# Ledger of designs, part 1: VHH binders against FYVE, RhoGEF and PH domain-containing protein 5 (Fgd5)

No score or structure here was measured in a lab: all are predicted.

Target 1, 194 residues: FYVE, RhoGEF and PH domain-containing protein 5 (Fgd5), of Mus musculus (Mouse) (q80uz0r647to840)
Amino acid sequence: RALVIAQELLSSEKAYVQMLQHLSLDFHGAVLRALENVEQEGREPLAQEELRQGLRELPAICDLHQGILESLEQRLGDCGEGQPQVADIFLAREQEFEHHAAHILQFDRYLGLLAESCLLSPRLATTVREFEQSSQGGGQSMKHRMLRVVQRLFQYQVLLTDYLNNLCPDSAEYDNTQSALTLISKVTDRANES
Structure headers, positions and changes below count from the first letter of each chain, unless a header shows other numbers; Kabat numbers aren't used for antibody chains.
ipSAE, averaged over its two directions, is called F for ESMFold2-Fast, E for ESMFold2 and O for OpenDDE. V2 adds 0.75 times the mean of E and O to 0.25 times the DockQ between the complexes of E and O.
[cut] stands for letters that were removed.
Atom coordinates printed by the task and the answers are left out, and those that the model quotes come from them; centres of patches stay.

## First folded at step 5 (VHH; framework vhh_7uia_1)

Design v01 (from u2 with D107S E108P)
Fold by ESMFold2-Fast, scan of step 5:
Structure v01 (fold): chain B 194 residues (1-194), chain A 123 residues (1-123)
Amino acid sequence: as target 1 above (194 residues)
Amino acid sequence: QLQLVETGGGLVKPGGSLRLSCVVSGFTFSRYWMAWVRQAPGKELEWVSSISSGGSYTYYEDSVKGRFTISTDNAKNTLYLQMSSLKPEDTAVYYCARESIYDRTLSPYFDHWGQGTQVTVSS
């Protein structure tokens, strides 16, 4: 049962990383080019540099989860006997999670800065609107799309809790999974502190 | 087997209030983020609000913030949207939706939807 849950963690991480890559590479790159065009065309959006710094966090978050995905693939590929060990993958990345939690907290502010920039740049406003109104987007706002980053932390808690409940209580993996849950819970709370 | 059933829509005057309910069955409600999404005639789907698994955190589209409140009753497997200070612009079919993290595209984020309930704000 534990192995099945660990495989679900892997499968969902693959889907999440693909989504993050799309958000980071397609949206982030387009928005940064639009901001550069605004600057070059003599229209300076309010707090443009703060917005750019916030948007740079998306590639870093993508890198974190690509690392988690790679580690999960390796660990579960080697788990022929059905006894997975995955909790330390999260524990090894404690500093990265803590760093990103602080920046996720500021996403509402970054979205506000983006909205201000759109008032000053029709080109930027068009770029943002095109992503929101994409043929497969169904009118989902940029704010809702960015909530996927927060939602993944909640999904980790669900999956790791199910995983924990299917482990032998006296195993090292049980103890490590409790520690991983504590870390992810702390990071989730920090990301939503307001 | 998996069901989301919305109720509570109707005709209301500007400035009025309505409470939408969504009764959920066939899955463990507290494990999923839930959302309200609306669609006005001839327009795209618009995300309105989301609530985190367990109900601790809520999120709103800016146009409804301060006027709408999303909440859950986990014992009743029910999602609510309390709507206040309604405007003609809020006229739409309102859908209850379950959020999914397993979709492999940036665009589809919901894996199950209700039938929708009509909200009309008109003088």
Scores: ipSAE 0.329, ipTM 0.655, lowest interface PAE 3.4, mean pLDDT 79

Design v02 (from u2 with S30K)
Fold by ESMFold2-Fast, scan of step 5:
Structure v02 (fold): chain B 194 residues (1-194), chain A 123 residues (1-123)
Amino acid sequence: as target 1 above (194 residues)
Amino acid sequence: QLQLVETGGGLVKPGGSLRLSCVVSGFTFKRYWMAWVRQAPGKELEWVSSISSGGSYTYYEDSVKGRFTISTDNAKNTLYLQMSSLKPEDTAVYYCARESIYDRTLDEYFDHWGQGTQVTVSS
């Protein structure tokens, strides 16, 4: 039963990584180019610099989750129908999770700055609209898509809790899963602090 | 069995207010983010607002921010959308939706929907 939950963790991580790759590889570059054009026209750069700094974190977050995905694929492939061992995948990435928590916290602010920048730049507004209407955007607003970054931390807590409840309490995996839940809970709280 | 039932829609004049309610059964808000999504006549679905599992954090589409308030009453298993300063552009069918925890495709953000409730803002 633990295996079924671990497979759900893998499947949802794959979908999440696909979303992050689109934001990092396609959207991020297009938005940065549009912001440079606004600057060349002599418009206000202060809020744009803050937005650029925030968006530069997306590739690093993408790399973190790509690594988690690859580790999950390996572990679940190796265990077959046996007991999965996945909690240490999160524990090995503790420093990266802690680093990104502050940037995740700022995403609502970054989205507000993006919306303000769109009012000043028809080109940026067109870039955001075209991304939202793409197949990767699924018709969802950019703001709703970006909430997936915050939401994934909450999904980890649900999935790891269900996973824990289906593990042998005497196992090393049980202890490691409790530690992983503590880490993710801490990161989630930090991502939502003022 | 999972069920989401919306009420509270109606006809209102510009500048007016309405409160939408969504009663859920078969799950609790502690495990799921909830959302309001709307569809204007002849338009695509538009995300309006989301509330985090447990109800502590709220998020809004920019066009409704400051005018709409999303909230939950865990004891009543009810999600609310308080709408104020309504505009003709807010005319739509409003859906209560549960955000997917087990999303396996990028396009499948919601796993359960209510039947919808009509909000008309005119004259």
Scores: ipSAE 0.493, ipTM 0.727, lowest interface PAE 1.7, mean pLDDT 81

Design v04 (from u2 with Y32F)
Fold by ESMFold2-Fast, scan of step 5:
Structure v04 (fold): chain B 194 residues (1-194), chain A 123 residues (1-123)
Amino acid sequence: as target 1 above (194 residues)
Amino acid sequence: QLQLVETGGGLVKPGGSLRLSCVVSGFTFSRFWMAWVRQAPGKELEWVSSISSGGSYTYYEDSVKGRFTISTDNAKNTLYLQMSSLKPEDTAVYYCARESIYDRTLDEYFDHWGQGTQVTVSS
């Protein structure tokens, strides 16, 4: 029961980490190279630096979820057919989740700065367009792709709620899962504050 | 079986309004993010708007922000897109889509789509 839901959490985390690696590591590197290659008259230095600062947050989010993935693989491998213990994986990363929630709030601003930079740099515009088109023939917008980060927090709430409902109410895992849900709910709300 | 059925499209003059509806069946609406995606003649698919599971948070592509409103009625299993101040460039087939929670391929953001409804904005 609970184990099945924990396995679903693991498999979906693996897919999410793969998406984050493409978005944050491969795209970030390409954008930084495009920005470095040309000094252009009229480019605003402040907007360019703020954009670089915002993009640095994506690799850090990727690192957080890579750690969660590795911990889930270890825990579920170790438990066999027994009761899984996964809630403390999230609780151990409380400070990282809270830190990233504040930066997720600013993704619209970062995307606006990216769009402005594309107007001033045909090379950057080409890099962004090629990345948007690379994962879907229909061309997914960067703004929609970034929503995946927010969507994962909502998916954690769904999966952890289903998980909780299949645990023994007097177990330590039940209590830890309630705490993890409270944390993820708080982080989700903070990520969506204006 | 899961189904998404769109209605509400039509011909409207610039500056007009339309409300699109998408009735869903076969899944619990409040557990999924839902989206509107459009395709103009001869153009690529363009994401328009998304609404979070439960309906509390909404997100919009910049070109429609302030003009379009996405909403849900969980009791009716219905997703809406209220469109106002319509422009000729809003002319497209509008699709209701369920956002994928489990991406088994990095290229797929939606796991179920409606048939689409035509919106034409012209004088």
Scores: ipSAE 0.489, ipTM 0.756, lowest interface PAE 1.9, mean pLDDT 81

Design v06 (from u2 with W33Y)
Fold by ESMFold2-Fast, scan of step 5:
Formats: structure tokens, sequence, C-alpha cells
Structure v06 (fold): chain B 194 residues (1-194), chain A 123 residues (1-123)
């Protein structure tokens, strides 16, 4: 059933947004505070500025998925037991998805800059290690956590494919879902180019 | 019935090679990210590698990149980990795991695990 699949899309988006909020608000904030202390200590500012620019992307990724979550909540709340209309939520965010892919492609650079900044500041190194060792981090590396972003795009492909297969082929939603799948596939392919 | 069964572990010398296999049943694995996770003696679980649903994209922990290759055979419902240039620090129990498509909480990344297979790298 299309509605059941759409509801699964919503519930999984809620869990994903909670994880992104933890990364964006708690980790980003902690790292920025540590970088301010490094600057006050008279450390080299160039690596810190480049890292700050990279970390600025985390709120944008969070905003993208928060917007998707809010739109899914509204659409599924409004339709009740009727036919869901969710595909255009993704189509409206084409440029945001392309921005998301661009951030992932610079992943190694941002982590390299973070590692270099940690060499200049024991406080920053401790902050990063404490975050990774937290219950929310589960001992997983920052690299593995960033893979969750790519994994979510693949989860969209799975869920939207199941959704499509339960729609009337003559409906506008069927056509829009095919377009959404094409968009997500292209973005996912770009994000995973090594 | 959902099962993940690992085989292929054993004793190898440093610099050697070994191939791990994980036979999957009870679900369509091409719909899920699959992973290899290891646990060395006295240490916590460490993610090693993941492969996307459909098998097109692979991800590796930095310490194994260039030495390990993850792959799938959809006809045989099997996940593989080809290991080369093995080091003593690769000694661990290796687990095949299915990544959850429904992220309930941040700490529940894997929803099903195999029983594990022992890899020992020693002279």
Amino acid sequence: as target 1 above (194 residues)
Amino acid sequence: QLQLVETGGGLVKPGGSLRLSCVVSGFTFSRYYMAWVRQAPGKELEWVSSISSGGSYTYYEDSVKGRFTISTDNAKNTLYLQMSSLKPEDTAVYYCARESIYDRTLDEYFDHWGQGTQVTVSS
C-alpha cells in the first residue's frame, strides 16, 4: 500500500533529522567554540577558516531534511486515509540535493582540515574524540557518520520505488514519483563518485 | 526466516590473503546496504566496509582502503570481503551485518548480524 510506504518514509525521516540535528547543533557548535579558543591562542588561522567554511554546510543539510520532514508531515496529515502526494516534495528541492552532493564530494578535504586543526589544538582534538566516543556517536568515526547522508539518499530510492509500484500508472503522482527517482538517482551517483 | 551466515575465516600469515563470504536468506539483500564489522580481542566493534543496495557503491575504513574489497553476487545471495596484505592488527571476529533502512535511533545502524567468523593473522 502506497500510504503505508509514505508513512514509513515519514517515520524514517523523523529519525534521520534527529541524528542530523545532533551533528549540526552539538558537534558543529562544539567545534566552532574550540576554533575560537585556538584563534585566541595565536594559532595559524588559514586552516581554521577553511574548516569553518566546510562546517558551514552542516546546517544547510539539516535544513534540507527538516524541510522534507515538515512537508511530509503536512501532506500525510492532510490526506488522511486518501492517496498521498509526496513526490513533488523532492522535486522542489533539486538544487538543495545538488548542494548536498557537493558537500559530500569535499568530505575528505574537510576531515583533513579538521585533523590538521586538531594538531594545533589539544582542546579541539579532545572535543572531536569526546563527540565520537559519546553514546550518540556509538564509537563510530566521523567518516562513517557522514556515510549516513549518502545512505539516506539510497533509502529514498528504495522507499520511492516501493511507493511507485503501489501507485496507479495513469496518475500524476506516478509520473512525479518517476521524476523524483530520476533526481535522487542522479544526485546519489554524483555523491558517490570517488 | 532471516539469516546471515559468515564463512571463510582462518589463520593466515602477515602479507597473506583471505576471502570472507556471507550467505543471506529471508530477504532481498539488493534492497539494503550491507556491511562488514569486526571486533578485535578486548576492543569495541569497528566498521570495516559497506556496499550500497544494488552493489554499485563501496565504502571503506581508511586502515583497510586499498587492501580490502567488498562485493556482492546477487545470483548467489552472497556478500564477500576480499582481504589482501593482511596485518596482525586485522586479527578479529568479522561480522556480516544488514544496515537498517529505518533509522530509529543513532545507535541502531545495523538491524541484523551474522554469528561471525574468526580471522587470525600470525606467524
Scores: ipSAE 0.000, ipTM 0.194, lowest interface PAE 15.2, mean pLDDT 75

Design v08 (from u2 with S52N)
Fold by ESMFold2-Fast, scan of step 5:
Structure v08 (fold): chain B 194 residues (1-194), chain A 123 residues (1-123)
Amino acid sequence: as target 1 above (194 residues)
Amino acid sequence: QLQLVETGGGLVKPGGSLRLSCVVSGFTFSRYWMAWVRQAPGKELEWVSSINSGGSYTYYEDSVKGRFTISTDNAKNTLYLQMSSLKPEDTAVYYCARESIYDRTLDEYFDHWGQGTQVTVSS
């Protein structure tokens, strides 16, 4: 049912936000400090400049999804066993999604830059390895963890499609969900352009 | 019932090639990212590669990038891993896995697993 799918959207958003918070608060700060150390050693930071720029988008992406999570908690708490209304949560954030789309879909490129930077800095390589082995990283590859940022957009498509298929076609929520899917598809289509 | 069944493992020499196959049943490929995950003797699980339902987006662990190719055949409900330029360090049990929509530990990141197929790279 629609409500069950909306609850899956909430539960997965909660887990995703926790992952983003670990990346934004722990990993991002540690990586930026390590990159500053490499720069102080007189190395030219062109690739590292692009990596730093991309990583600085993580706090804003975290804020976007924290907002989505809070809105989902409020909407699903208020609806009880009734018909959920969640599509406008995404539509209200259209500009934020569009702003971050390029950065979200370029995370695989940022990971490549990170790997190259690790070859230039044993300190950075150690920082990445330590994060992977920490409780925040769960022992998982940093590359696999960062892939979640890209995968979340595709998960929205799957969850919203399943949600749509369980809504009355004549409802406002059905129409709004189609609009939300169009927005998310537009963002994910950029992956095919890169 | 949901099932993932791997085949194609075996013994190969360094520099050789193998093609792993995973036949799935009980769900539609179009809804899920699929992955290959491996475990070398005495080591933790290591993610290898992931692919989206349309096959248009693939992602690889750096150690296998350029040597391995992940792909799907939706008509056959089959996930593939084409492995080339194999190295002794690629020796592991390879698992086909369906990616969960939840962000968990590696074991919980995947909600369904195959039984695994042994790949041994030895001269």
Scores: ipSAE 0.391, ipTM 0.662, lowest interface PAE 3.0, mean pLDDT 80

Design v10 (from u2 with S53Y)
Fold by ESMFold2-Fast, scan of step 5:
Structure v10 (fold): chain B 194 residues (1-194), chain A 123 residues (1-123)
Amino acid sequence: as target 1 above (194 residues)
Amino acid sequence: QLQLVETGGGLVKPGGSLRLSCVVSGFTFSRYWMAWVRQAPGKELEWVSSISYGGSYTYYEDSVKGRFTISTDNAKNTLYLQMSSLKPEDTAVYYCARESIYDRTLDEYFDHWGQGTQVTVSS
């Protein structure tokens, strides 16, 4: 049933947003505050500024998925036991997805800059270590956590494919879901380009 | 019902190579990311590598990048970890794991695990 799959999309989006909130609002804010108090020399101030700019993109990713979550809650609440209409939620956000795909490509660079900054700042190193050891960080590396952003794009493809296969081929929702899959596939490829 | 069975572990000298295999039954790789996770004696679980469904995209923890290669044979439902330039710090029990679609802590990121295979790197 299409509705059941749409409800899985909603439930998984809620869990994903909770993870992004921890990354973009709690960890990101703490790291930015620590960087404000770091004394740097030579090239280190420029690398620090590039890291600050990159980390500011995380709140925008969180905002994108907050919007998707809110739209999914509204659409599935409104449809009751009827036919869900969810594909246009993704289509309406095409530009945002394409923007964030480009920034996902830079996560390894941002993590490298973060690691270098930690060597120069015991305060920053303590902040990163405390986050990694928190219950949400699970004591694991930031690199594995950042993979969740890429993995969510793949989860969208799986869920939207299952959804499509349970829709009437003659419906507008079927056509819109094919378009949404094409968009997410394109964004996923972009996020993984060299 | 679902089974993940690892093989290929053993004792190897520093600089040596091993290939771990994980035969999966009860599902296919077309819908799931697969991972290798290890645990050294007295240490926490450490993510090693992940591979996307279809096998097109691979990701590695920095400590193993360039030395380990994750791959799948979708027709055989088998996940591999080719390990080269092995170091004593690679000594651990290696687990094959299926990644959960739900967001969790590291030990909850995976909904199905193999039994583990011991890799010992020692002279």
Scores: ipSAE 0.425, ipTM 0.682, lowest interface PAE 2.4, mean pLDDT 79

Design v11 (from u2 with S53T)
Fold by ESMFold2-Fast, scan of step 5:
Structure v11 (fold): chain B 194 residues (1-194), chain A 123 residues (1-123)
Amino acid sequence: as target 1 above (194 residues)
Amino acid sequence: QLQLVETGGGLVKPGGSLRLSCVVSGFTFSRYWMAWVRQAPGKELEWVSSISTGGSYTYYEDSVKGRFTISTDNAKNTLYLQMSSLKPEDTAVYYCARESIYDRTLDEYFDHWGQGTQVTVSS
């Protein structure tokens, strides 16, 4: 049942957006505040330009997925028990997905720069450690949390494939879903290059 | 029934090697990311490594990069962790875990866990 799968896409997107909001708003803000406080103490700024630039990408990724979430809520609310149409939500955002795929590749590098900065700043190290320890699982590394961004692309492929297999092959939604899968597969490959 | 069963733990001297295995049943193994997570005595859970659906991409905590290798045998529904150049700091209970696809809770990263296998690195 295509509708059931589309509803799973919506519920998982909501969970993903909540994670991104925590990461981009709470963690990003805390790190920037810690770096500002180090500067206010009269120390040389410890922030590396590349790290600051990388952290600025998180709000843009959050905006992309917030838009997807809102579109999914509207489409599935409006269709009731009818045929869902969700594939064009992804196709309309092709440029944004391509842009973010290149930046996702750099997350491991940004985390390395963050780790180096923590060696130079006890306050930054404390902020990062406190954020990592906020997980119910305890001790979850920042690197593993960032893998959620990569994992979401794989989840899209699984969900869209299941969705496609429950659509009429003669429908426009079937064709659009094949195109969306092709887009997400390209983005996933790009995010994992070299 | 959904099960994850770990084997392969033991006592090894620093610099030694061990191979951990995790046999899974009750779900389609190839549809999930799988992970190894460890807990050292008196410490919190620490993510070690993850492998993508189908085994195409692998990811490692920095402290184990170059020393540990995660892999799968999809036909046998088995996840492996090959550990080399073991250090006393690697002493922990190692858990096989399934990564959550349909998580509605912000901090729930794993939805199913094995019972764990003890790895002790000591002379």
Scores: ipSAE 0.480, ipTM 0.752, lowest interface PAE 2.0, mean pLDDT 81

Design v13 (from u2 with S53P)
Fold by ESMFold2-Fast, scan of step 5:
Structure v13 (fold): chain B 194 residues (1-194), chain A 123 residues (1-123)
Amino acid sequence: as target 1 above (194 residues)
Amino acid sequence: QLQLVETGGGLVKPGGSLRLSCVVSGFTFSRYWMAWVRQAPGKELEWVSSISPGGSYTYYEDSVKGRFTISTDNAKNTLYLQMSSLKPEDTAVYYCARESIYDRTLDEYFDHWGQGTQVTVSS
């Protein structure tokens, strides 16, 4: 049962990394280019700098989760039908999680700034619309997609709690999973601070 | 079996208000992000709002922000959408949905859906 939950963690991490890659490599670059044109026209430089700084955090968040994905693939590939060991993957990345916690909650603010900028720039509005339409299935709100960055921390808590409940309490993995949950809970709480 | 059952739809005049309810069963309600998604006649599904498992974080599509309020009553396993200042453009079937983790299509963002409740804003 623990293995099934660990495989769900892997599958959901793959989906999450795909979303982050699309935001980081495709959308981020297109938005920055559009904002450069608006800035050349003398529009709101300070508000747009805040948006730029927030969007530039996406590559680092993507790197964190790519590392988690690679580690999950390695561990679950190596264990076969045996007992999974995945908790230390999170513990090894404690500092990275703590660094990004402050930026995760701010994505809603960045989306608000993006929406305001779209009212002033037809080019930026077109870029956002094209991104939404290029999405697999199309039509999904950019805002809802970026909400995934916030939602992933909550999903880790759910998945790791289910995982913990299917481990032997006397195992090292049980202890490590409790530590990982404590870490993710603290990161989630910190992300919820201004 | 997992079920999401919406109620509260109806016909209302522009500027009016409606409160939608969604009673869920078959899963631990407080563990999931929950959402409202709508579909206007001849249009694609449109995400409206989402709420965190603890109810502390709410997010809205820009066109409804300030007019709609999403909330939960965990003891009753019920999700709500309070709609005010309704516009003809809000006419749609409103669906209660449980958030999934996938990022492929709007359908795949949500792993369980209700039957929907019709909201008509006219005359």
Scores: ipSAE 0.478, ipTM 0.718, lowest interface PAE 1.7, mean pLDDT 80

Design v14 (from u2 with G54S)
Fold by ESMFold2-Fast, scan of step 5:
Structure v14 (fold): chain B 194 residues (1-194), chain A 123 residues (1-123)
Amino acid sequence: as target 1 above (194 residues)
Amino acid sequence: QLQLVETGGGLVKPGGSLRLSCVVSGFTFSRYWMAWVRQAPGKELEWVSSISSSGSYTYYEDSVKGRFTISTDNAKNTLYLQMSSLKPEDTAVYYCARESIYDRTLDEYFDHWGQGTQVTVSS
C-alpha cells in the first residue's frame, strides 16, 4: 500500500539525515581541525585543499535532506490513515537535486582523496580511525558511509517506483509522482553518463 | 525465493589471485546495489566493495583498491570479485550482500546475505 511505502520513505529519510549529520557536522569538523594542525606543523596531505573543498559540500546536502525529512513528517502526520501527498516535496527541490547529482561523481573522487591524505598524514588517519571506532558501535568505515550519499538517489528511484505502483492512476498524486520519478531518474542518469 | 550463492574461495599463496562468484536468484540487479563484505578471524565485519545496479559505479575500501575488481554479469545474475596481489591480511570469510534501500546500522545496511566463502592467504 502507498501509505506504507510513504512511511518507509520517511523512516529511511530519518536514518539518512542522522548519518548525514554525523558525517557533515562531526566528521567534517574533525577532519578540518586535523588538516589545520598539519598546516601548522609545516606538513600537508597530497590533496588537502581539494579534500577540504569537497567536504564543504556535505552541509548543503544535509540541509536538502533535513528539509525533505521535515516535509515528510508534516505530510504523513497530517495524513493519518488517509492518502499520502509527498511527491511535490521532491518537485519543490528540483534545483537542489540537480546540484546533488553533480556531487555524486565527486564523492568517488573524495573517497580517493581521503584515502591518499590518510597515507600522508598520521594525524588525519588517526582522526578517521577514532571517528570510525566511536560511531555506530563497531567501527563502520567512513568510506562506506560516504557511499550512502551516492546511493540515496538510487534508493529514491526504487521507493518512488514502488509508491507509484500503489497509487490510483487517476489521482493528482500519481501524476506528481511520475514527475518526481522523472526528475530523480534524470539526475541519476546524468551522474551515470557524465 | 531469494538466494545468494557464493563460490570461488580457497587457499592461495601471497601474491596469488582468486575470483569469487555470487549467483543471485529471486530479484534483478536493476533495483539494488550489490556488495562484498568480509570477516577476518577475530575481527569485525569489513565492507570491501560495492557496485551500482547498472554496473557503472564501483567503490572499494582503500586496503583493496587497485587489487580487487567488482563486476556483474546481468545475463547470468552473477556478482564477481576478482582478487589479485593477495596478502595474508585478506584472509577472511567473504560474503555477497544485497544493499538495503534503507540506511540503518551495520547489520541493517544489507538486507540479504550469502552463506560466505572462505579465502585463506598463507605461505
Scores: ipSAE 0.372, ipTM 0.675, lowest interface PAE 3.2, mean pLDDT 80

Design v15 (from u2 with S56K)
Fold by ESMFold2-Fast, scan of step 5:
Structure v15 (fold): chain B 194 residues (1-194), chain A 123 residues (1-123)
Amino acid sequence: as target 1 above (194 residues)
Amino acid sequence: QLQLVETGGGLVKPGGSLRLSCVVSGFTFSRYWMAWVRQAPGKELEWVSSISSGGKYTYYEDSVKGRFTISTDNAKNTLYLQMSSLKPEDTAVYYCARESIYDRTLDEYFDHWGQGTQVTVSS
């Protein structure tokens, strides 16, 4: 039962990593090119360094989840029909989760700075609009795309809670899963601080 | 069987208010983020607002921030959108949508939709 839930965690992590890779390539590349164009026009700097710093965090988030994916694949491949051991994958990455929680919070501020810059530069506004219109199906604004990063933390809470409820309370994995849930809950709250 | 059923649309004058409701069944409401998505005549789908599975965190498209409020009543399995200071630009079919937990495609953010409810803002 626990194994089935751990396999769901793995399959959803694969989908999430694929999404992060596309978001990283499309968002990072398009916005950096737009900022370069504004710079080349000889205009006053538009908080460009702060926007660039925000973009650097997306590849790091992608790397974090690629590592989680690889660890999940290894652990679930090795355990066979036995008891899975996955909670320590999250606990080993506590510092990275806490680091990224702060930067996820900053993405909302970054998007606000981008929106303000678009009011001052019609060319930047056109580039951002073209990027937002590049995807089809559903309301896929830049803001909604970034919410997927926050949403994954909530998905971890659901999956780890289901996992916990299917573990022996006397097991080390049960204790480690409670610790992982505490960590993810803390990170989720941190990522959503006003 | 999974259902999302919307009500509350109608004709309203600019500056008016409407409350949209979406009653859901066939799944555990508290496990999912929920959203409102709209489509104006001849336009693409536009995300309006999302609410976290616990109802604690809300998110809005900039054009509706401060005018619209998304909320849930978990005991009633109901999602709401309170709309105030309505503008002609808000004229659209409004859809209740469940956000995908397991994104198995790169572009698929919503896995289930309501039938839609028409909101018309005119003089």
Scores: ipSAE 0.481, ipTM 0.728, lowest interface PAE 1.9, mean pLDDT 80

Design v16 (from u2 with S56T)
Fold by ESMFold2-Fast, scan of step 5:
Structure v16 (fold): chain B 194 residues (1-194), chain A 123 residues (1-123)
Amino acid sequence: as target 1 above (194 residues)
Amino acid sequence: QLQLVETGGGLVKPGGSLRLSCVVSGFTFSRYWMAWVRQAPGKELEWVSSISSGGTYTYYEDSVKGRFTISTDNAKNTLYLQMSSLKPEDTAVYYCARESIYDRTLDEYFDHWGQGTQVTVSS
């Protein structure tokens, strides 16, 4: 029941962390290196500094979800076929979620700045295109890939709602899951504010 | 039985408008993010637009932003794409797609697709 939904949360978190690692290690690193080359050739455009600062949040978001993944693996491994306890994994990370909500709000803006920078730098445009072509999906849009960060918050809401509906209403896990849903809903709303 | 069925494609002149519809059945429509994805002749699949579960938030590829509007009618289990100021480069087969929500991998963005509807923008 609840365990099946918690296992779906775990398996989808594994896939999401793999995506974040790809963005953080491969794309983010490649873009930063291309921007450094522009700086060393003379001038640093103001828009590119804004883009660089925004993209520095990707490693922290990756660390947050790596921690969630590790906690889910441990909790679900330990419970066997018993009742899972997963809601406090999210509650323990309330401040990190709230911190990142502000930065997620700006991803669309950062991607717009990246697109503008590509018009000004053929080298940067080549780097972005090569990254997109190197992916197993065969050229998925960078904007859609980064949109997965927002989509994960909505998936948490779906999964945690299904999870809640399969818990005893008198349990501590039920109460904690309602609190986790409230947190994720708040962060999701904040991440889409404009 | 899970189905996504697109309609509304056709031939239109540059600057014209079309409305695509996608009727879905076999799942709870309001629980999923839905998307429009297109494929131009001889090109790769290109994401166009997504709408959040419940229909509150919308997202667009930069090339269509301000020209296309994605929306849903949850009572009719229907996804729409209103296209305006159409350009020759918008010529493609347009697919309705359901965003993947379980057992996701790096490249598993969509788990179900419609058959596609042809949009041709030509004088």
Scores: ipSAE 0.436, ipTM 0.716, lowest interface PAE 2.4, mean pLDDT 80

